# VH-VL binders against q0aze0, part 243

Target 1, 268 residues: q0aze0
Amino acid sequence: MKIILVNNRFKENTEKKAQEIAGQLSALNVEVIIDNGLDEPYAGTVDFIMVLGGDGTMLRAARRYGQRAIPVLGVNMGTVGFLSNIEINELAEYLPLILREEYSLEARMMLEVAVFQQQSLLTRVFCLNELLLRSNSPRMLSFALEISGQKLEPYRGDGLIVSTTTGSTAYSLSAGGPIADPQLDAFIVTPVASHIINKRPLVVSPEREISLHLLEEREAIIGIDGQIKMDFGAENRVLIKRAPHPLLMVNLKAKPFFTSIDRSLQRQ
Key: E = the ipSAE of ESMFold2; O = the ipSAE of OpenDDE; V2 = 0.75 times the mean of E and O plus 0.25 times the DockQ between their complexes.

## First folded at step 11 (VH-VL)

Design Q13 (framework fv_bermekimab; at its last look DockQ between E and O 0.78; V2 from the best seeds 0.00; counts 0 for: pae E 3.7 > 2)
Fold by ESMFold2-Fast, scan of step 11:
Structure Q13 (fold): chain C 268 residues (1-268), chain A 124 residues (1-124), chain B 107 residues (1-107)
Amino acid sequence: as target 1 above (268 residues)
Amino acid sequence: QVQLVESGGGVVQPGRSLRLSCTASGFTFSSYGVHWVRQAPGKGLEWVAAISYEGSNKYYAESVKGRFTISRDNSKNILFLQMDSLRLEDTAVYYCAKDRIYYGSRSFYGMDVWGQGTLVTFSS
Amino acid sequence: DIQMTQSPSSVSASVGDRVTITCRASQGIKSWLAWYQQKPGKAPKLLIYAASSLQSGVPSRFSGSGSGSDFTLTISSLQPEDFATYYCQQDNYFPLTFGGGTKVEHK
């Protein structure tokens, strides 16, 4: 059995804990690869991915490994979030189940984002939460949104978010998007400070293809999961579609989404 | 220099066929949707047909549907319009035009580069 | 098919004049309208796309406005090179359709 431990190199507590866990797994004859985010993703085959940290660490793991159809377990290390399944102090209890593959998997859709400069592909990335297009100056953007060949009324405002249902509680929520059951597959398209009064979030089929381009030259950026940032201008185009594979998240214990979101929003 | 050059126009008899060509240079032809637009002498512009960048989607004006066929050869940077069952009302200068946005498959966003046109007229 | 109606069909103007051309769609086309300029014996030139976006290299005296069904092209101060025929064109629905044209001619 080979396991990748994903942690944050610049958090000493998580680095120390990753080394400790690696030692424990090695004693059980498990091969361990530590991914602290600094180097390229591990290129070999692995059986399981254990993410030590908060939601940000899980987003990095999903981008790096999510398309490989490998079970991914989120282990919380004191950061409140939505993507972890167990706490670090519970790991010893659940480790035998992990090694015997006695757990269920929850599939979470991902986005495939292709960014072009003129006609050349600049990058193709996969993400778990969202793509953000936003202005990088005080000036609002003017841009075209196309959904499966249908041109919407041009957008004028600070930007747009194209989110998965998993991402509905992240940036899209802050911009006024709906909270979506992560068991559903859908794109959520949420405007950011639209100048047009009737622009509303859209919930569309995950089989749709979404494209974005600027109608006027502006300073803009594309953000992916809040972790990748790149310049976006009038010669750029973004194509977004459902990624070929969902992220396979490990369920070792029940995590009640609706109860968690209620407490998070201070509604009770 | 971004350029489109039409050819194949001429004098034809009603009921016959004619094939127009449009050769592209100075841009990546295979990345753009392209259009045929015609203009009868002394009259206004009439959109005729368009083809997506990859060639899989084709669109026609009602007046030419079933008689005209648009196609492209991306390896040679050439756009074609096959015109069958030609009528006197098809008399016009035929322009080819490049769409403004690359990788347009099901929609178009304005025509930013045009050729000089090729004249199709009739004798009887 | 979407019918595009331009008015006027012609207008006589002098250099320095403000010229306004109107285009009406038979049904809503959002903001998906382009304006073209055509000089005698020449191919059309794109001036404006998406109703109000100025094409690169086009002078700022040209502006477009409108959405839905009613659109306007304005030339704020007519120059000698602006005497031409102007066409609107919708690209929201297939088939794409042009207006009948407006000829801006010398007074």
Scores: ipSAE 0.771, ipTM 0.903, lowest interface PAE 1.0, mean pLDDT 91
Fold by OpenDDE, look of step 12:
Structure Q13 (fold): chain C 268 residues (1-268), chain A 124 residues (1-124), chain B 107 residues (1-107)
Amino acid sequence: as target 1 above (268 residues)
Amino acid sequence: QVQLVESGGGVVQPGRSLRLSCTASGFTFSSYGVHWVRQAPGKGLEWVAAISYEGSNKYYAESVKGRFTISRDNSKNILFLQMDSLRLEDTAVYYCAKDRIYYGSRSFYGMDVWGQGTLVTFSS
Amino acid sequence: DIQMTQSPSSVSASVGDRVTITCRASQGIKSWLAWYQQKPGKAPKLLIYAASSLQSGVPSRFSGSGSGSDFTLTISSLQPEDFATYYCQQDNYFPLTFGGGTKVEHK
């Protein structure tokens, strides 16, 4: 068995723990790769991914490895979030189950985000939470939103979020989007300070495609999962689709999503 | 110096064919959808056809469907309008126009650059 | 097809006048309406896109408003160079369709 431990190099406690766990796993004849985000994603084949940290670390892991259809376990290191399954102090208890592959998997839809400049593909990213388009100035954006080639009303506002159901409890929620069941596959399209006061979020079928273009020569930015940032201008286009592969999240411990929403959201 | 220049217009007989060309310069032609729009003498503007930036999608006015064919050669920056089975009512100045937004495939967003047009008339 | 009805078909005005042209669509086209100016013997020029957005280089005396089915082009203070024919055009549906035009003439 080969396992990737994903941690955050900027958090000393996760680094230390990753090394400790690596030692323990090695003693059990498990091959371990540690990914602290410093280097490129490990390109070799692996059987399991263990994420040590919070939601941010999980998002990074998802972007780096989500397309590879590898089981991903979130191990919370004492942070508040929705994407961890067990706590770090529970790892020893569940480790035998992991090694015996005695766990269930929950498929979480990811976004495929493609950013173009004219005809050139600038970047293609798979992400677990959301794509954000927002103004890079105090001025509102004016942009076109298309869903499956259908032109919606020209959009004016600070920005727009296209989120997965997983991401519905992230920035989309702060922008007034609905809380979605993570077991549901859908796009959540949430306005950010729309000029139209009562502009409502959209729940869109994952079978559809979403495209964004600026209508005016203004400075904007694209954000992905709150971690990737890039400039976005009039010559750029965003195309959003359902990723061809979901993130396979390991479910070792039952988590009551709906009963814990209030508690989790209150802590954020 | 974004520019479109139409050519190929002239005097034709009813039932004959004519091929119009529009040469683009000063911008990345292959990145934009483009249109043909015509204007009969003393009349208003009439949209004729549009083609996506890659040429994969073509759209026509009902009045020209089955008779006109829009196409493009992105390697040469040229837009074409093949006009077959021409009718007297096709008499017009034919303009080519650039779509305002990049990647016009299924949607278009206004025409921000126009050629000066080429006249198609009929002999008596 | 979407029918675009412009009114008036012609208007006589003087320099300095406020000129208003209306365009009505046979059905809702959201805000996907463009306005063009055309002078005799010349190609049309894009003035307004998406109902209210001013094209770069167009004087601020031009403005567009409206959504759904009713749209308006306004010239706040008519200048000598503004005498021309104006057209609205919807780009929400295929086929794309133009209004019949409004000729702004010298009074």
Scores: ipSAE 0.719, ipTM 0.881, lowest interface PAE 0.8, mean pLDDT 93
Fold by ESMFold2, look of step 12:
Structure Q13 (fold): chain C 268 residues (1-268), chain A 124 residues (1-124), chain B 107 residues (1-107)
Amino acid sequence: as target 1 above (268 residues)
Amino acid sequence: QVQLVESGGGVVQPGRSLRLSCTASGFTFSSYGVHWVRQAPGKGLEWVAAISYEGSNKYYAESVKGRFTISRDNSKNILFLQMDSLRLEDTAVYYCAKDRIYYGSRSFYGMDVWGQGTLVTFSS
Amino acid sequence: DIQMTQSPSSVSASVGDRVTITCRASQGIKSWLAWYQQKPGKAPKLLIYAASSLQSGVPSRFSGSGSGSDFTLTISSLQPEDFATYYCQQDNYFPLTFGGGTKVEHK
């Protein structure tokens, strides 16, 4: 059995804990790869991914490994979030179930994001929460949104968020988008400070292809999961699709979404 | 300078074929969708066809569908219109025009640069 | 196909006049409407895109408004070079369609 432990090297607590867990697993003949963000993602075959930390560490793990159909467990180390399943002090109790593969999986839709410069593909990335397009100056953007080749009313404002249902409780929520059941597959399209009075958030079928481009020259940026930023201008276009594979999140401990939602939001 | 130049117009007999060319210069041709628009003498403008920047999506007016074929050679900066089974109502000045937006693929956003046109007429 | 109806088909005006041209789509096209100017023997020239956005190099006396199915081009103070035919065009649905034109002519 081979497991990746994902942690954040800038939090000493998580690095030491990852080493302890790796030692315990090695004593049980489990091969462990530590991904603390220093090296490139591990390219070999693995059976399980354990994320030690908060939502930000989970987002990095999803971006690195989410398309490989590997079970991913979020282990909370004291940070408030939506993506952990168990607490670090419960890990020893659940290790036997992990090793026996006695758990269920919850599929979480991811985005496939392709950014072009002129005719060239600049980058292709997979993300769990959202893509953000926003102005990088005091001036508003004027931009076009296409859904499966169908032009929507032009947008004018600070920007736009295209989110998964998992991302509905992240930036999309702060911009006025709905909270969505993470078991649904959908895009949530949320305007940011729209100058057009009746631009409402849209919930869109995951089978659609979403395209964005500027209608006039402005300085803008693209943000991905709040962790990747790139310049965006009149020569760029973004294409967004449902990613080929969902993130497979491990469920060891019941966490009813609707019962816990107010507590999770109030802690942020 | 940014320009489009049409060629290949002339006098045609009904039922025959003609190929129009449009050469582009002064801009990155392969980054833009392009259009053919025609205007019969003394009449208004009629959109004919459009092609995406990479050439994979092609769109036609109903009046020419099945008879006309739009294509492009991005390596030579040339747009083409192959016109087959020509009819008297195809008599017009044919313009090529550049879409204003980079990467026009399945939608187009206005035609900001036009050629001066090439005339197609009939000898009946 | 979406029919684009322009009104009036012609207008007789003097230099300095305010000229208003309307364009109606047979169904909603959102704000995806462009205006073009064409002088005799010349190719059309883009004036306005996305209903109200002024193309680079076009004088500010030209303005566009409207959304949905009803649109207006306004020339606030007609200049001698503005005598021409004006076309609207929707680019929301294929096939793209032009209006029939409005000829602005010397009174």
Scores: ipSAE 0.377, ipTM 0.736, lowest interface PAE 3.7, mean pLDDT 90
ESMFold2 (binder alone), look of step 12: mean pLDDT 92; pTM 0.948

Design Q14 (framework fv_bermekimab)
Fold by ESMFold2-Fast, scan of step 11:
Structure Q14 (fold): chain C 268 residues (1-268), chain A 124 residues (1-124), chain B 107 residues (1-107)
Amino acid sequence: as target 1 above (268 residues)
Amino acid sequence: QVQLVESGGGVVQPGRSLRLSCTASGFTFSSYGVHWVRQAPGKGLEWVAAISYEGSNKYYAESVKGRFTISRDNSKNILFLQMDSLRLEDTAVYYCAKDRIYYGSYSFYGMDVWGQGTLVTFSS
Amino acid sequence: DIQMTQSPSSVSASVGDRVTITCRASQGIKSWLAWYQQKPGKAPKLLIYAASSLQSGVPSRFSGSGSGSDFTLTISSLQPEDFATYYCQQDNYFPLTFGGGTKVEHK
């Protein structure tokens, strides 16, 4: 059995904890690869991925390994989040179930995002939450949104979010998008501060292809999962579609999504 | 420089066939959708056909459906229009035009580069 | 097919005049309308796309407005090189369709 431990390099004790867990797993005849974000993703065959940290670490793991159809377990390291399933102090209890593959999997859709500069591909990335297009100046953007060959009325405002259902509780929620059951597959398209009053969030089939480009030269940025940021101008284009594989999230104990969301919203 | 050059026009008999070509240079032809637009002598512009950048999707005006076939060879940077069962009403200058947006498969956003046109007329 | 009706079919104007050309779609096309300029014996030139977006290199005296079914091209101060025929074209529906053209000619 080979396991990747993904940890957050910016938290001071997580690398030490990852080494400790690696030692424990090695004693059980498990090969461990530690991914702290410094090197390229591990390219060999892997049976399981354990993410040690919060939601941000899970988003990074999903971008690096989500398309490989490998079970991914989120282990909370003391920061509450929505993408972890167990706490670090519960790991010893659940480890025998992990090694015997006695768990269920929850499939979470991902986006495939391709960003172009003129005709050249700048980046192709897979993400779990969303792509954000936003203005980087006081001037509103004017941009085209196309869904599977259908051109919508041009958008004018501060930007747009194209989100998975998992991402419905991230930036899309802050911009007025709906809360979606993460077990559903759908794109959620949420305007950011639209000048046009009747621009509503859209929920569309995950088989749709979405594209964005600016209709006027403006200072804008593209954000992916809140972790990748790049400049976006009139010569750029972004193409979005459902990624070929969902992220396979390990479920070792029930996590009541709607109760958790309800409590979170009461604090806003 | 960015350029489109049409060829293949000429005098044809009604009911015959003719193939037009449009050679592209100065841009990445394979990345753009391209159009055929015609203009009868002294008349206005009429859109004829378009093809997506990869060649998978083809679109036609109702007046030419079933008679004309648009195609492209991205390796040679050439756009074609095969015109079958030609009618007197097909008399026009035929322009090829590049779409503004790259990697468009299903939609188009304006024609920003045009060729000089090639004339199709009939011998009567 | 979407019918595009331009008015007027011709307009006589002098240098310095404000010229307004209108285009009406037979059904709603959102803002997906382009404007082209064609000089005698030449290919058309794109002026405006998406109803109001000015094409790179086109002088700022050209502007477009409208959405849905009614659209306007305005030349704020006509120059000698602007005497030409102007066409609107919708790209919201297949087949794509052009208006009949508006000739801007000397008074």
Scores: ipSAE 0.716, ipTM 0.880, lowest interface PAE 1.3, mean pLDDT 91

Design Q15 (framework fv_bermekimab)
Fold by ESMFold2-Fast, scan of step 11:
Parts: sequence; structure tokens; C-alpha cells
Structure Q15 (fold): chain C 268 residues (1-268), chain A 124 residues (1-124), chain B 107 residues (1-107)
Amino acid sequence: as target 1 above (268 residues)
Amino acid sequence: QVQLVESGGGVVQPGRSLRLSCTASGFTFSSYGVHWVRQAPGKGLEWVAAISYEGSNKYYAESVKGRFTISRDNSKNILFLQMDSLRLEDTAVYYCAKDRIYYGSSSFYGMDVWGQGTLVTFSS
Amino acid sequence: DIQMTQSPSSVSASVGDRVTITCRASQGIKSWLAWYQQKPGKAPKLLIYAASSLQSGVPSRFSGSGSGSDFTLTISSLQPEDFATYYCQQDNYFPLTFGGGTKVEHK
């Protein structure tokens, strides 16, 4: 058995705890690879991915490994979030189930984002929550949105979010998007501070292809899961579609989504 | 420089066929949708047909549907318009034009580069 | 087919004049309208796309406005090189359709 431990090098408790856990797993004849985000993703075969941290660490793990169809378990180290399943102090209790492969998997759709400069592919990135297009100056953007080749009325405002259902509780929620059951597969398209009245969030089939390009020369950026930032200009175009593979999230412990949302909304 | 050059126009008899060509240079032809637009002498512009960058999707004006066929050869940077069952009403200068957007399969965003045109006329 | 109606069909103007050309679609076309300039014996030139976006290299005296069914092209201060015929064109529906043209001519 080979396990990747994904941790956040900028948090002291996660770095030291990852080494401790790696030692414990090694004593049980488990090969451990530690990924702190600095190097390229581990290219070899692995059986399981254990993410030590909050939602941000899980988003990084999903981007790096989510397309490999490997079980991914979120282990919370301090801050409660939506993407962790167990707490670090519960790991010893659940470790035998992990090693015997006695757990269920929940599939979560991911986005495939392809960014072009002129006619050339600049980059292709996968993400779990969302792509954000936003202005990088005080001037609002003017941009074209296509859904499966159909041109919508041009958008004018600060930007647009294209989100998965998992991402419905992240930036899309902050921008006025709906809360979606993560068991559903759908794109949620949420405008950011639209200048035009009646621009509403759209919920569309995950079979759709979405494209964006600027209609006017502006300073803009594309953000991926709040972690990657790329410049976006009038010469660029982005294509968004469902990624080939969903993220396979490990369920060892019941985590009632709607109760968790209810409490989070009350605390805001 | 970015350029489109039409050829193949000439004098034909009604009911006959003619094939127009448009050769592209100075840009990545295979990445753009392209159009045929015609203009009868002393009259306005009329959109005739368009083809997506990959060649899979083709669109026609009702006046030419069933008679004209648009096609492209991306390896040679050439756009074609095969015109069958020609009518006197098809008399016009035929322009080819490049669409503004790259990788457009079913949508177009304005025609930013135009050729100089090729004239199609009829003998009595 | 979407019918595009331009008015006026011709306008007489002098250098320095503000010229406004209108275009009306028979159905709503959102903002998917382009404006072209054509000089005698020449191919058309794209001026404006998406109703109001200025094409690269086109002078700032040209501007477009409107959405839905009613659109305008404005030349804020007519220059000698601007005497030409102007066409609107919708790209929201197939077939794509052009307006009948507006000739801007010398007084």
C-alpha cells in the first residue's frame, strides 16, 4: 500500500503531524509520500491520498491528484470545513478501515479549464470549486459568455464565476449563487457585481461547454479555486467543461451536508 | 501580413456550376471560422455562407441553400464555395471574410479581415 | 430571417459634423450587432462589434450603442476619409443578415 500525505508547509502543526503519521504508517508497512505543495505532484502509482488540513489543502490535492481516480480522505487539523471527513484525533480509530479499504466513495465533479492565448493552448487546469473571471482594475469588464455555442447577452460588471456544485458554498455563494446539493452534477454560473439588472445565476447541465472572452481591452485575471491566478486579456479565451474524472472522496463518517450548511449560515 | 484572396469568378451560363476559392495567408487559417458574403452591382451586402474552424458546421442563407456548398482545406489554407444551379440573381462580387473569434464552432463575432472579391456574372 | 432596417438610406454631411446612423432589427438580437464601413470599389471594414466594442485600429470618433432591437452608429466629428457607405449586421441568428446600408455623402 502506498499513501500520499498532502499537507500545508505554512502551518507548523500540519508539517510535524504529517511526519508523525508517516512514521506510524511506515511501521505498518505502508509506503508514504509527503506532498507539501513545493514540488511537482508525485508521478508514481498510489493507493490512497490523505489530506491533512482544511478545505484549502483539499482543493490543492484535488487539483494535483483528482483526475487519477484515487480515493482522497480529508483529515481536519483545526478549522472545520466542508471537504474534510474526520478529525485528526479520530485517525487512529479509522486507520484500520482505511488499510482494509472498508469505506464508501462519493464522486465530486471537477472543472477542466483550458486557457488559450490567441490560438495556442496556454494552460489546462483542473479544479474542484470554481473558475473566477474578475477585473484587476477599477474598470468593469465587458465579456462574452457562450454555453454550448449559444451566445448570451454580453456581461458587464466585475466578473463571472463558473462553479461546480461542490463550489456552490465557496465564492459563488458570496457572489449570490445558489446552494447546491453536492450529489448533483451541474455548472453554476454566477455574475460578480453585474452592472446590468436582472443578471441571475444560471444552473446548467455539466454536459455543456462554457466559453469566455473579453469584448474590450481590460486588465483581468482568472482565478482557480482561490489558489491559482492568471492574467486574462482580450487576446485570451477560456473553455470550461466537465473534467474527465470526478474526485473520489472517502466517507468514513456521516457528515450531514444540509445541517453543516445551516450552522455555517447562522454563524455568518 | 494577414490576407485573403478570392479567385474562380467569371462569366457563366444560367444553370451551370462554378467553384470559388479563397486563399488565406498571414494567420492560422485552421483556427478561424470563415464566411462568404456577396454584393450585387450597386446593391448592399448579403451574407451567403459560413464554415466553422474545423469544418464540421456549415451555415447557409436561404437563397442559396441546397445549391451552394461551403468547404475548406486547412492543410492548404483554402476556403471553397461550390455554386450549383446558378441563377441570374447570383450575379455579384463574392467576398471571403475571416471571423474575429478563434475556435468558434457555432457562433460568429464579426468579420475582421476581408478579401478583395471575385466577380460572378452571366452571359445571355 | 431577421430583417435589418437602416435609416437614413443616405445622409449629406460636412467635415466636422456629428453623424448618427440607426439600425433596427425585426426581432431582439441582444447586443450581437456589428458595423462595417465600405468605400467605393473596396471590401468592407469592421468598425464595431457586439454593438459597442471598437475594433482595433478604428478611430475613437466612431462609437456604437443600443441593444435588443435598436442600435446607433455615431461619428462624433466627420473626417474626409469617413465619406462611405455603412452597414449594420446581426450575428445572433442564422442566417446572418445585413442592413441595407447608409451612404454618408458630401453636402
Scores: ipSAE 0.723, ipTM 0.881, lowest interface PAE 1.4, mean pLDDT 91

Design Q16 (framework fv_bermekimab)
Fold by ESMFold2-Fast, scan of step 11:
Structure Q16 (fold): chain C 268 residues (1-268), chain A 124 residues (1-124), chain B 107 residues (1-107)
Amino acid sequence: as target 1 above (268 residues)
Amino acid sequence: QVQLVESGGGVVQPGRSLRLSCTASGFTFSSYGVHWVRQAPGKGLEWVAAISYEGSNKYYAESVKGRFTISRDNSKNILFLQMDSLRLEDTAVYYCAKDRIYYGSNYFYGMDVWGQGTLVTFSS
Amino acid sequence: DIQMTQSPSSVSASVGDRVTITCRASQGIKSWLAWYQQKPGKAPKLLIYAASSLQSGVPSRFSGSGSGSDFTLTISSLQPEDFATYYCQQDNYFPLTFGGGTKVEHK
């Protein structure tokens, strides 16, 4: 059995915990690879991925490993999040189940984002939450949105979010998008500060292809999961579609989505 | 200078063929969809045809379908309109025009650069 | 085909006048409408795209409005160089179609 432990090196407590857990797993004849985000993703085959941290660390793990069809477990280390299943102080209790493969998997759709310049593919990125197109200046954007070859009304405003259902509680929520059941596969298209008064979020089939391009030269940025930032100009276009593989999230204990979101939306 | 220059117009007899050319300079021709638009003497503008930036998608007005063929040579920065079975009703100045957007394939978003036009007329 | 009806066919105006030209589509075209200016013997020039977006280099006295089926081009204070024929054009459906034109003439 080979396990990747994903942690955030810039949080001292997480690196210490990763080493402690690696030692415990090695004592049980489990091979351990530690991924602190500083090196390239591990290229070999692995059986399981354990993410030690908050939602941000899980988003990074999903981008690095989500397309490999490997079980990914989120282990929370402080701040309560949506993408973790157990707390760090519960890990010892659940470790025997992990090693015996006594858990269920929840499939979560991912986005495939392809960015082009002229006739060339610049980059292809996978993500779990969303793509954000936003203005990088005080000037409003003017851009075109096409869904499966259908030319929609032009958008004017600060930007647009194309989100998975998992991402419905991230940037899309902040921009006025709906809360979606992550068991559903769908794209959620949420305008950011639209100048058009009745521009509403759209919920569309994940089989659709979504394209974006600027109608005017503006300083704009594409953001991926709030972690990757790319310049975007009128000479660029982006194509968004469902990624080939979903992220396989490990479910060791019941964590009801609706109870979790209800609790997080209220003051604590 | 961003320019489009049409050529190939002239006097022709009904039923004959004529090929128009449009040479592009001052921009990356291969990145843009391009159009043919005509205007009969004293009349309004009529869109004729368009071709996607890569040449895969071609679109035609109903009045010219089956008779006209749009094509492009991106290595030479030239747009063509092959006009077969010409009719008196095809008498017009023919303009080529560049679309505004990069990589226009399925849709077009306005024609921002136009040539001076080339006249097609009949001796009948 | 989408029919584009322009009104009026011609308008007589003086320098400094506010000129309004309308364009009506036979079906909804969203905001996918462009406006062009054409002077005698010259090629058309793009003024407005996506119903209300001013093309680079076009004077701010030109503005476009509308969506769906009804659209307007406004010249807020007519200048001598603005005497020309104006065309609307929809790009929401194939074939692309132009309006019949509106000639802005000297009084």
Scores: ipSAE 0.314, ipTM 0.717, lowest interface PAE 4.8, mean pLDDT 89

Design Q17 (framework fv_bermekimab)
Fold by ESMFold2-Fast, scan of step 11:
Order: structure tokens, then C-alpha cells, then sequence
Structure Q17 (fold): chain C 268 residues (1-268), chain A 124 residues (1-124), chain B 107 residues (1-107)
């Protein structure tokens, strides 16, 4: 059994804890690869991915490994989040079940984002929560949105979010989007401070292809899961579609989504 | 620097064929949809045809559908309009025009660069 | 086909005048309308796209407004170089269609 241990070396005590867990796994004859986020993703085959950290670390792991159809377990260390399944102090209790593959998997859709500049594919990125197009200056953007070849009314405002259902509780929520059951597959298209009245969030089939391009030269950026930032100009085009593979999240402990979101909203 | 140059116009007989060419320079031709627009003497503009950047989607005005064929050669930066079964009402200056947007396959967003035009007329 | 009706067909104006040209679509085209200027013997020049977006290099005295079926091109203070024919064009439906043109000529 080979396991990737994903952590953030810059968080206090995280590197030390990762080393302790790697030692425990090695004692059980498990090969461990540590990914602290600084190097390229591990290129070899692996059986399981254990993510030590909060939602941010889970998003990074999903971007790096989510398309490999490998079980991914979120182990919370610190602030309670939506993407972890167990707490770090529970790991010893659940480790035997992990090694015997006695768990269920929850599939979460991901986005495939392709950014073009002229004839060139500039980048192809996968993400779990969302793509954000936003203005990088006080000036509003003017941009075109196409959904499966259908040209919509132009958008004017600060930007647009194209989100997965998992991402419905992230930036899309802050911008006025709906809360979606993460077991559903759908894109949520949420305007950011639209100047045009009656622009509403859209919920569309995950089989749709979405394209975006600027109608005017503006200083804009594309954000991916709040972690990757890219300049975006009128010469750029972005294509968004459902990624080939969902993220396979390990479920060892019941984590009821609706009571979790209800509890979280009461704290705001 | 960015320009389109039409050629191939001339005097034809009714029922004959003619092929127009439009050569692009100063921009990445293969990234843009392109149009043919015509204007009869003393008349307004009439959109004739358009082709997507990759060449797979082609669109025509009803007046030319079945008689004209739009095509492109991205390796040579050339747009073509094959005009068959020519009629007197096809008399016009033919312009080629570049669409504004990169990689437009299904839609067009305004024509920002135009050629000088090439005249198609008929003898008697 | 979407019929684009421009009015007036011609307008006589003096330098400094505010000129308004109207374009009506036979059915809704959202905001997908462009405006072009054509001077005698020359190719058309794009002024405005997406109903109200000013093309780079076009003077700010030109502006576009409208959505759906009714659109307006305005020249706030006519200059000598603005005497020309103006065309609207919809790009929401195939085939693409132009209006009949509006000639702005000396009074």
C-alpha cells in the first residue's frame, strides 16, 4: 500500500505531525510519500491520499490528485471545515479501517478549466470549488458568457463565478448564490456585483460547456479555488466543463451536510 | 500592420463561376472567424457568409445559399468565396472582414478589420 | 431573417449638432448589435459593438444605447469627419443582417 500524505509545511506543528503519522504508517508496512505543496505532484501510482489540514489543503490536494480516481481522506487539524471527514485525534481509531479499505466513497464533481491566449492553450487546471473572473481595478468588466453555444446577454459588473455544487458554500455563497446539495452534479453561475439588473445565479447541467471572454480591454484576473491567480485580458478565452473524474472523498464518519451548513450559518 | 486584401473580382458572364480570395497579414488568422460582406452600387451593406476560426462552421445568407461556398486555408492565411451560378443581382463590391473575437466557433461579435474590397460586375 | 430598420434614411446636420440614429430589430436580439461608419469609396469602420461598447480609437462623442429591439447611435457634437453613412448590424441570429443605412450629410 502506498499513501500520499498531503500537508502544509508552513503551518505550525503540521510538518511534525506528518512525520509522526508517516512513521506510524511505515511501521505498518505502508509506503508513504509526503507532499508539502512545494514540489510537483507525485507522478507514480498510489492507493490512497490522506490530507492533513483544513479546507485549503484539501482544495490543493484535489487540484493535484483529484483526477486520478484515488480515495482522498480529509483529516482536520484546527479550524472546522466542510471538506474534512475526521479529526486528527480520531486518526488512530480509524486507521485500521483505512488499511482494510472499510469505508465508503462520496463522489464530488470537479471543474476542468482551460485558458487560451491566441492559438495557445495557456493552462489547463482542475478545481473542486470554483473559477472566479474578477476585475483587478476599480473599473467594472464587460464580458460575454456562452453556455453550450448559446450566447447570453452581455454581463457588466465586477465579475462572475462558475462553481461546482461543492463550491456552493464557498465564494459563490458570499456572492449570493444558492446552497446546493454536494451530491448533485451541476454548475452554479453567480454574478459578482452585476451592473445589469435581473442578472440571477444560474444552475445548469454539468454536461454544459461554459465559455467566457472580455468584450473590452480591462485589468482582470482568473482565480481558481482562491489559490491560483492568473491575469486575464481581452486576448484570453476560458472554457469550463465537468472534469473527467470526480474527487473520491473517503467517508469514515457520518457528516450530515444540512445540519453542518445550518450550524455554520448561525455563527455568521 | 493588421490588414486583409481581397482579390479575384472582375467582369463575368451570368451563370459563370468566380472565386474570391482574401489574404490576411499582421495577425494570427487561424484564431479568428472571418466574413464576406457585399455592397451593390449605391446600396447598403449585405452580409454574405462567415466561417469559424477552425473552418468547421459555415454560415450563409439566404440569397447565396447553395450557390456560394466559403472556405479557408489557415496554413496560407487565405479566406475564399467560391461563387457559382452568378446572377446580375450578385453585382457588388465584396469585402472580407475579421471578427473581433479569438476562437469564435458558433457566434460572432462584430467586424473590426475590413479589406478594401474587390468589385464583381457583369458584361452585358 | 431578422429585419433591421434604420431611421431616418438621411439627416441633414451642421458641425456641432447632436445627431441621433435609430435602429429597430423585428424581434429581440438582446444587446448583440454593432454600429459601423462608412465614408464614400471606403470600407466600413466598426464604431460600437455589443450595443454600447466603444471600439478602440473611436472618439468619445460616439455612443450607443438600447437592448432587445430598439437601439440608438448618438453623435454628441458632430465634427466635419463624421459626415458619412452609418449602419447597424445584429449578430444574435443567423443570417447576420444590416440595417439599410443612415446618411449624415451637410445641411
Amino acid sequence: as target 1 above (268 residues)
Amino acid sequence: QVQLVESGGGVVQPGRSLRLSCTASGFTFSSYGVHWVRQAPGKGLEWVAAISYEGSNKYYAESVKGRFTISRDNSKNILFLQMDSLRLEDTAVYYCAKDRIYYGSGHFYGMDVWGQGTLVTFSS
Amino acid sequence: DIQMTQSPSSVSASVGDRVTITCRASQGIKSWLAWYQQKPGKAPKLLIYAASSLQSGVPSRFSGSGSGSDFTLTISSLQPEDFATYYCQQDNYFPLTFGGGTKVEHK
Scores: ipSAE 0.369, ipTM 0.740, lowest interface PAE 4.3, mean pLDDT 89

